# VHH binders against o26223, part 21

Target 1, 191 residues: o26223
Amino acid sequence: MKLLWTSQHIKVTVHIDGKVSKMDVLEAIKTRRSIRKYQDREVPEELIDKILDAAMCGPSAVDERPWHFIVVRNREMLEKIPEVHPYGAMVKDAPVAIIVCCDSSLEKIPGFWVQDCSIASQNILLAAHSLGLGAVWTGVYPLEDRVEGIRRLFSIPEHVIPFSVIPLGYPAENPGTRDLFDPDRIHLEKW

## First folded at step 19 (VHH)

Design U12
Fold by OpenDDE, fold request of step 20:
Structure U12 (fold): chain B 191 residues (1-191), chain A 120 residues (1-120)
Amino acid sequence: as target 1 above (191 residues)
Amino acid sequence: EVQLVESGGGLVQPGGSLRLSCAASGFNFKRYDMAWYRQAPGKGRELVARITTGGHTNYADSVKGRFTISRDNAKNTLYLQMNSLRPEDTAVYYCARDLWESYIDSLDSWGQGTLVTVSS
């Protein structure tokens, strides 16, 4: 196992065969941070496949899994996303972005698709982090202007709802670790 | 309502030191990352320093080695120790919650700021 240090002192563990070592799930959850700066480095397709695999493994209402994913690598399209999604300014600097969508025609119980797409989005973030990538969740739904902007830009059908835009890349920043445990939010047996 | 009140600014000579304070109220201070920003005359607001709930700190390159951000959760107070001050550090300094992990853009509350002037 080889430890790789980036210029930003981000520790990445790789196997001798060049494969990125995945961290354990608790470490991924606890150490994950949103990343909005990326190295000028391409993300291998194999890593995107692993991330998308993880995105599809979460629970959903009635186990319908109504999510769709648009993988965007085209530089022109990445540069256009901030025009319709202001909070996605960093997308133009990312080598790739995933747009998480819901096919509403698949929804069995109204409203639960938001939870479904949230689960998928969070899994993308965790998987990316565990693979040594950085990502950030930029909210699209339920802001109508952003939903319609992304829809038009990517020719998304009316029955499909864009939910989030998640740029990914090798991190060029380190936001540092957080301590978020709050025992006051824990209630035993009753409130 | 989130309230942030900055203090400690003033006039100082080059090479001097100042300590800024930010009194926070209206939210659970210990639960949030915090940051200092500054805005120089005719320039945009820029990040100066960040501190996480875990105590991790990050600094703009222009202030590394000179400025130190810290927090006292018991007092709901954020600090910025500024040493070796330079004329280019002249700005209004603002305290803010660092909503880094927000997946939506928000107009957070800002304090009134405190003016730091570095001049001979």
Scores: ipSAE 0.767, ipTM 0.872, lowest interface PAE 0.6, mean pLDDT 92
Fold by OpenDDE, fold request of step 20:
Structure U12 (fold): chain B 191 residues (1-191), chain A 120 residues (1-120)
Amino acid sequence: as target 1 above (191 residues)
Amino acid sequence: EVQLVESGGGLVQPGGSLRLSCAASGFNFKRYDMAWYRQAPGKGRELVARITTGGHTNYADSVKGRFTISRDNAKNTLYLQMNSLRPEDTAVYYCARDLWESYIDSLDSWGQGTLVTVSS
C-alpha cells in the first residue's frame, strides 16, 4: 500500500484483491460508507498512524486542536465497549478502535470542541476508507451514560470528554454507493 | 412526520409470488436508503433487503435470488418482489428508512406492516 500526499489531494494506492487502486480525496468522500463488519485481519500500525495523522490535520477553533485519541487494540477492552456504548456493538468485532476525545482545558471558545472533534472524526473515516479500511462513527457525546461509561472504562480524566468511538478494520461488507446530491439544498446568493 | 404504509401481503401457496409496496411520505424519499424487514411469528425482526439511493441492493442470504427490492422515486414507493415463496417466508413485512449512515442509534418510525402467509 502506497500513500501519496499532495498539496491538493490526498491520494492513496490501495491493494485490493491483488490490484493496485488509487483513491483521491474526492473519491474517498463520494464512496465512503460506514462499515460495521470486519475481516479477521489485523490493521497495521502504519495505517493507524496515517489515519491519526489525517485526524490531526483538520481546522479547529482558534487552531487549538483540542483532540486526543485513544487507540484500542486489546480484545478485552474492545469487547467491553458495547456494554457501555450500545450503538458500538460492532466494536467487539473490530481489530482496532479509535476513541476521539477533547481536552476541555484547551478549549478557548466554548462549544466549538464538538466541531473540532467532528472534523477529526470525519477525517479518520475518510482516511480509513482511502486506505482500504472500513470504519464507522459511533456517537458518544452528548449522551451522558455513554460519555461516563467510556470515561470510566478507559480512566479518562474529568476535563477530557470522549466524543466518538470509531472501530476500524478491513471491510467484510459492501453497503454500496449512494447518490446524495440534492440541488434543493443549494441556494444562490440568498435563501 | 415520517409515514410508511406497507401493502400487498396475503396468502400464497409455496412457490408463489407476491409484490409488496411501501408508500412513503413525510420525508425526501429519493435521498434515503430504504429497506425491508420481516418478523416471523415468535422470531425477531430481521433485515430482508436494502436499496441505496444509488440503486445498490443487498439481500439476506435466505432470500437471495428470490426477492428483488426496487424503488420508484417519482412515486415515493418502495417495492419487494417476492418469488418462489416458501413457508419460512411467512412474516409481517415492514418498510423502513435505512439509516445506515447515522452515527447515533435512533428509533425510526415503522409502518403497520403487511402480513405474508405462505401455506399450502
Scores: ipSAE 0.784, ipTM 0.879, lowest interface PAE 0.5, mean pLDDT 92
Fold by ESMFold2, last read:
Structure U12 (fold): chain B 191 residues (1-191), chain A 120 residues (1-120)
Amino acid sequence: as target 1 above (191 residues)
Amino acid sequence: EVQLVESGGGLVQPGGSLRLSCAASGFNFKRYDMAWYRQAPGKGRELVARITTGGHTNYADSVKGRFTISRDNAKNTLYLQMNSLRPEDTAVYYCARDLWESYIDSLDSWGQGTLVTVSS
């Protein structure tokens, strides 16, 4: 671990060392997969805090930061999500889910909030993966029935738009890595 | 235009073997994860096996140890080797691109399928 020092020095060193990421960022991006099966294991609050801290580090249009996050751990609520959000069937088996929302009163430029919340959503996936968790982005917006259902279920105000539901937990499956680089998608100077 | 054409189905006795093929065209086959699904009469479609562009495979529990998925990127062809066939394997088998990373419901675009019938 670290060199042994006096109790004061050891406390400082442990905090500094304890924040080191275990995964290279390019490795994290390439190896992150959608995970829909989770261990029966609680996710500590401090990991959720780290994930949401990472979510808020993304760029946004004119730094508008329109995002809000609902953290759902209540079993009854998690079990109701599939009733209004069919693609979210695995949410009932997750220990926790994060709902990414746009507060339209924070929007500075119309329509860019979708990019902003997409960035926050992807950061949640990458941060979860780096912490040894698995997650999946289940799309809500722009599917109006799903937007309405999630808004009603969680008492979300009309000016707040649920964008995605992201269940997460310690993974219980391995979908494998992929080789997706396609040079034909790269255009030099012009189309 | 994406085309997926399944072949190799037929009537076979329990315990027998079949090898299914899927000829793919209209997309960059080697850059896509692929899967086999099946649909028995009166049932929904279920995943049978999947193979990633990196060569990783996953199987439904009901076929694990009996079926093997593979691909030949040079021939744009996906295969399913089915051994130790059982009557419950009777279904139409479909080749598809694996939509594992889709964040919305898939719009299932399947080939025409190939019928496998396992009966005494």
Scores: ipSAE 0.684, ipTM 0.814, lowest interface PAE 1.0, mean pLDDT 88
Fold by ESMFold2, fold request of step 23:
Structure U12 (fold): chain B 191 residues (1-191), chain A 120 residues (1-120)
Amino acid sequence: as target 1 above (191 residues)
Amino acid sequence: EVQLVESGGGLVQPGGSLRLSCAASGFNFKRYDMAWYRQAPGKGRELVARITTGGHTNYADSVKGRFTISRDNAKNTLYLQMNSLRPEDTAVYYCARDLWESYIDSLDSWGQGTLVTVSS
């Protein structure tokens, strides 16, 4: 019932032998790690679309959805990011980066956009991981020098706030698994 | 308060061995990933090895096969076994909590460091 992708020029994509690995959501959450070394391999636009679709599925305050995303593939631009964002040094070696931004004109409840964009950013990390990619969240907001540096570099308007820069690619490292569950952080019924 | 106390450094000839220790206190040691870093004179600080709470280890390419990181959670102690030492391993060695998953750069607590000098 599935059709060969290359034998059909159909707008709707059908993967006959190109299915990605399915990963249980709890497994994805527990095994996702920050990845800062990438293979010299392009990330297909299709995977970026899936990642951004996932990013936009997050809840937001009063469903305000204040997020915007800048997809950066241009080598010259990727190489300039570390000049204004030192923690983003690995971005110059990534095939692609996503900049998560808040458009403050979309805020319906002031001040909740940070939670909204954090949810979108984490969904990007999880979706990338589930698709066999590695990513890392490099914080921009609330560090003023980094916010203004990224805004200037990408011609971001004054009412739009760059929140995070997320480089991603096929991973070239394995940071390993962790055991972080701490029962002392759990309080039943009261503090 | 978080305290990390490195020990075991010294002067050793090329090809020799040395074992570094890091005594940790002031935090729940077994729930933190740990790392060794080093800083040679005139150089930046670089990662040497890391070990996760799950037991996974990673090494810098320059030390792989020669150094072994380990931990004893009952004694709150991190170790670095250094074999086949070379002059380029000369540095002050620091233990630290591994901040691999931090989304911002951070200056976490470092120990005082322990000097390793590899020279004839």
Scores: ipSAE 0.688, ipTM 0.814, lowest interface PAE 1.0, mean pLDDT 89
Fold by OpenDDE, look of step 19:
Structure U12 (fold): chain B 191 residues (1-191), chain A 120 residues (1-120)
Amino acid sequence: as target 1 above (191 residues)
Amino acid sequence: EVQLVESGGGLVQPGGSLRLSCAASGFNFKRYDMAWYRQAPGKGRELVARITTGGHTNYADSVKGRFTISRDNAKNTLYLQMNSLRPEDTAVYYCARDLWESYIDSLDSWGQGTLVTVSS
């Protein structure tokens, strides 16, 4: 019996009728992939709002919620991001990017802001995927050259730290599914 | 230390076939996406094929339908079956971890590569 690996085309049935079928959270987590190629299609503001709403729903240290988001749609600015963020080459091809930042003045317990912004960034990725968009997390912090590059480019105040750049768009590639479960990383009761 | 050792390259006539192998060590092979790259003389390195941990494959348009990437996790080995070889396929072929889901620049650990020459 030749197990025909039916490439389960995750038919993200974007129902034309505006009803975004709610993807199950586990499905979203398991099927999410980084997307670095995008269609020549604008992302509606409504979707960005939903994504940002999701980004703000995560936990944070002492519930500080130190995150800020820069939404970038300007083509010129998108094209400049790769100049200071080489790993963000695909940003120039995206219709929109979200820059996740931390306001350090809000931080009460040092160092946890990285976790907070990570949670926000991951929620952006998951939300985007659930909405039929593709996204990729491109790390900025703690690479000093990238942090400063993004800071200068977007006139970010010194007390605000750019953390990640996340381009978004309708996906124009399919990197496929992964099997990542590793029982060797699970320890019961003790190491 | 991540080690990738390519083999199977050689001289082949146009229309011929080769099978490349990559022996991987120093990391949990089965948990990483893998890829083949090639670099022709005077050209940049380009992606040839990738395979995910889930077995999903992608190919460069130039090799689609002719090349097949596969993996044997039990042997920690990546393969590239190359059929219907063309002179333009002449290159050094490299095996690498495909760090597609890395949120930072991947320092690709590259092997020494294996030379494939397609010539009449």
Scores: ipSAE 0.684, ipTM 0.838, lowest interface PAE 0.6, mean pLDDT 91
Fold by ESMFold2, look of step 19:
Structure U12 (fold): chain B 191 residues (1-191), chain A 120 residues (1-120)
Amino acid sequence: as target 1 above (191 residues)
Amino acid sequence: EVQLVESGGGLVQPGGSLRLSCAASGFNFKRYDMAWYRQAPGKGRELVARITTGGHTNYADSVKGRFTISRDNAKNTLYLQMNSLRPEDTAVYYCARDLWESYIDSLDSWGQGTLVTVSS
């Protein structure tokens, strides 16, 4: 057990085992890493609900909210994902995965659904991290072979577009912290 | 163009040491995580060690305690100090950018690497 965040009104402990945490949002953004190895430990439904609530809090073009989510816990289905999604090989080892989808019938402004689903996907990663879980975004769209493979595997209708597959679980690895701030990317007043 | 040039390989006896270097150019080296991989004869490439831009390191179990990855951002150079070498460390060693946070798979290119041979 680790004790973190000692200066807050309510002292909380962030455990690798995924108990409740009160992580500052900037800290969450800076310390989140892609996690591809998971403990053999179930993720409570309660935490998945909190993660999906966070996913749905993102802004969207004209508030179109085009996203749908498939929660996959079935071991047999998780083990089949790599057959159609090679970059998702670690998904078979995850206790749960979330498939972020766009329902194109909800699209109000053409082409912005990609940004909308990207926002939802990043919120999933941050919320999982804040809850002591690790996750990784594995890209599906715009790779058409993966889009079609995931659609077929999960019986996703043709007007619904699988965007990303996000396995998650209690982390079994630590990729470490990074220093990515690059002032050369900042342009004052003009390019 | 991104260029990574490995050097420092050679023939050593078991228990010996070598220091590999990787000269980097064509990108902002200090802003990229870096890694060493190796490929033994007849086997696939495997990760040996990683170092983040924040200085955090990870090692394959087979080399922990014997190998040390480090970087010199002023010289755009990645290093691998290899101590207590064993015959199973014999391989071509490659440096690469560590694309850990990529959400899509990528086609990495590899240079020629540097051969390390540990002979009894």
Scores: ipSAE 0.692, ipTM 0.823, lowest interface PAE 1.1, mean pLDDT 89

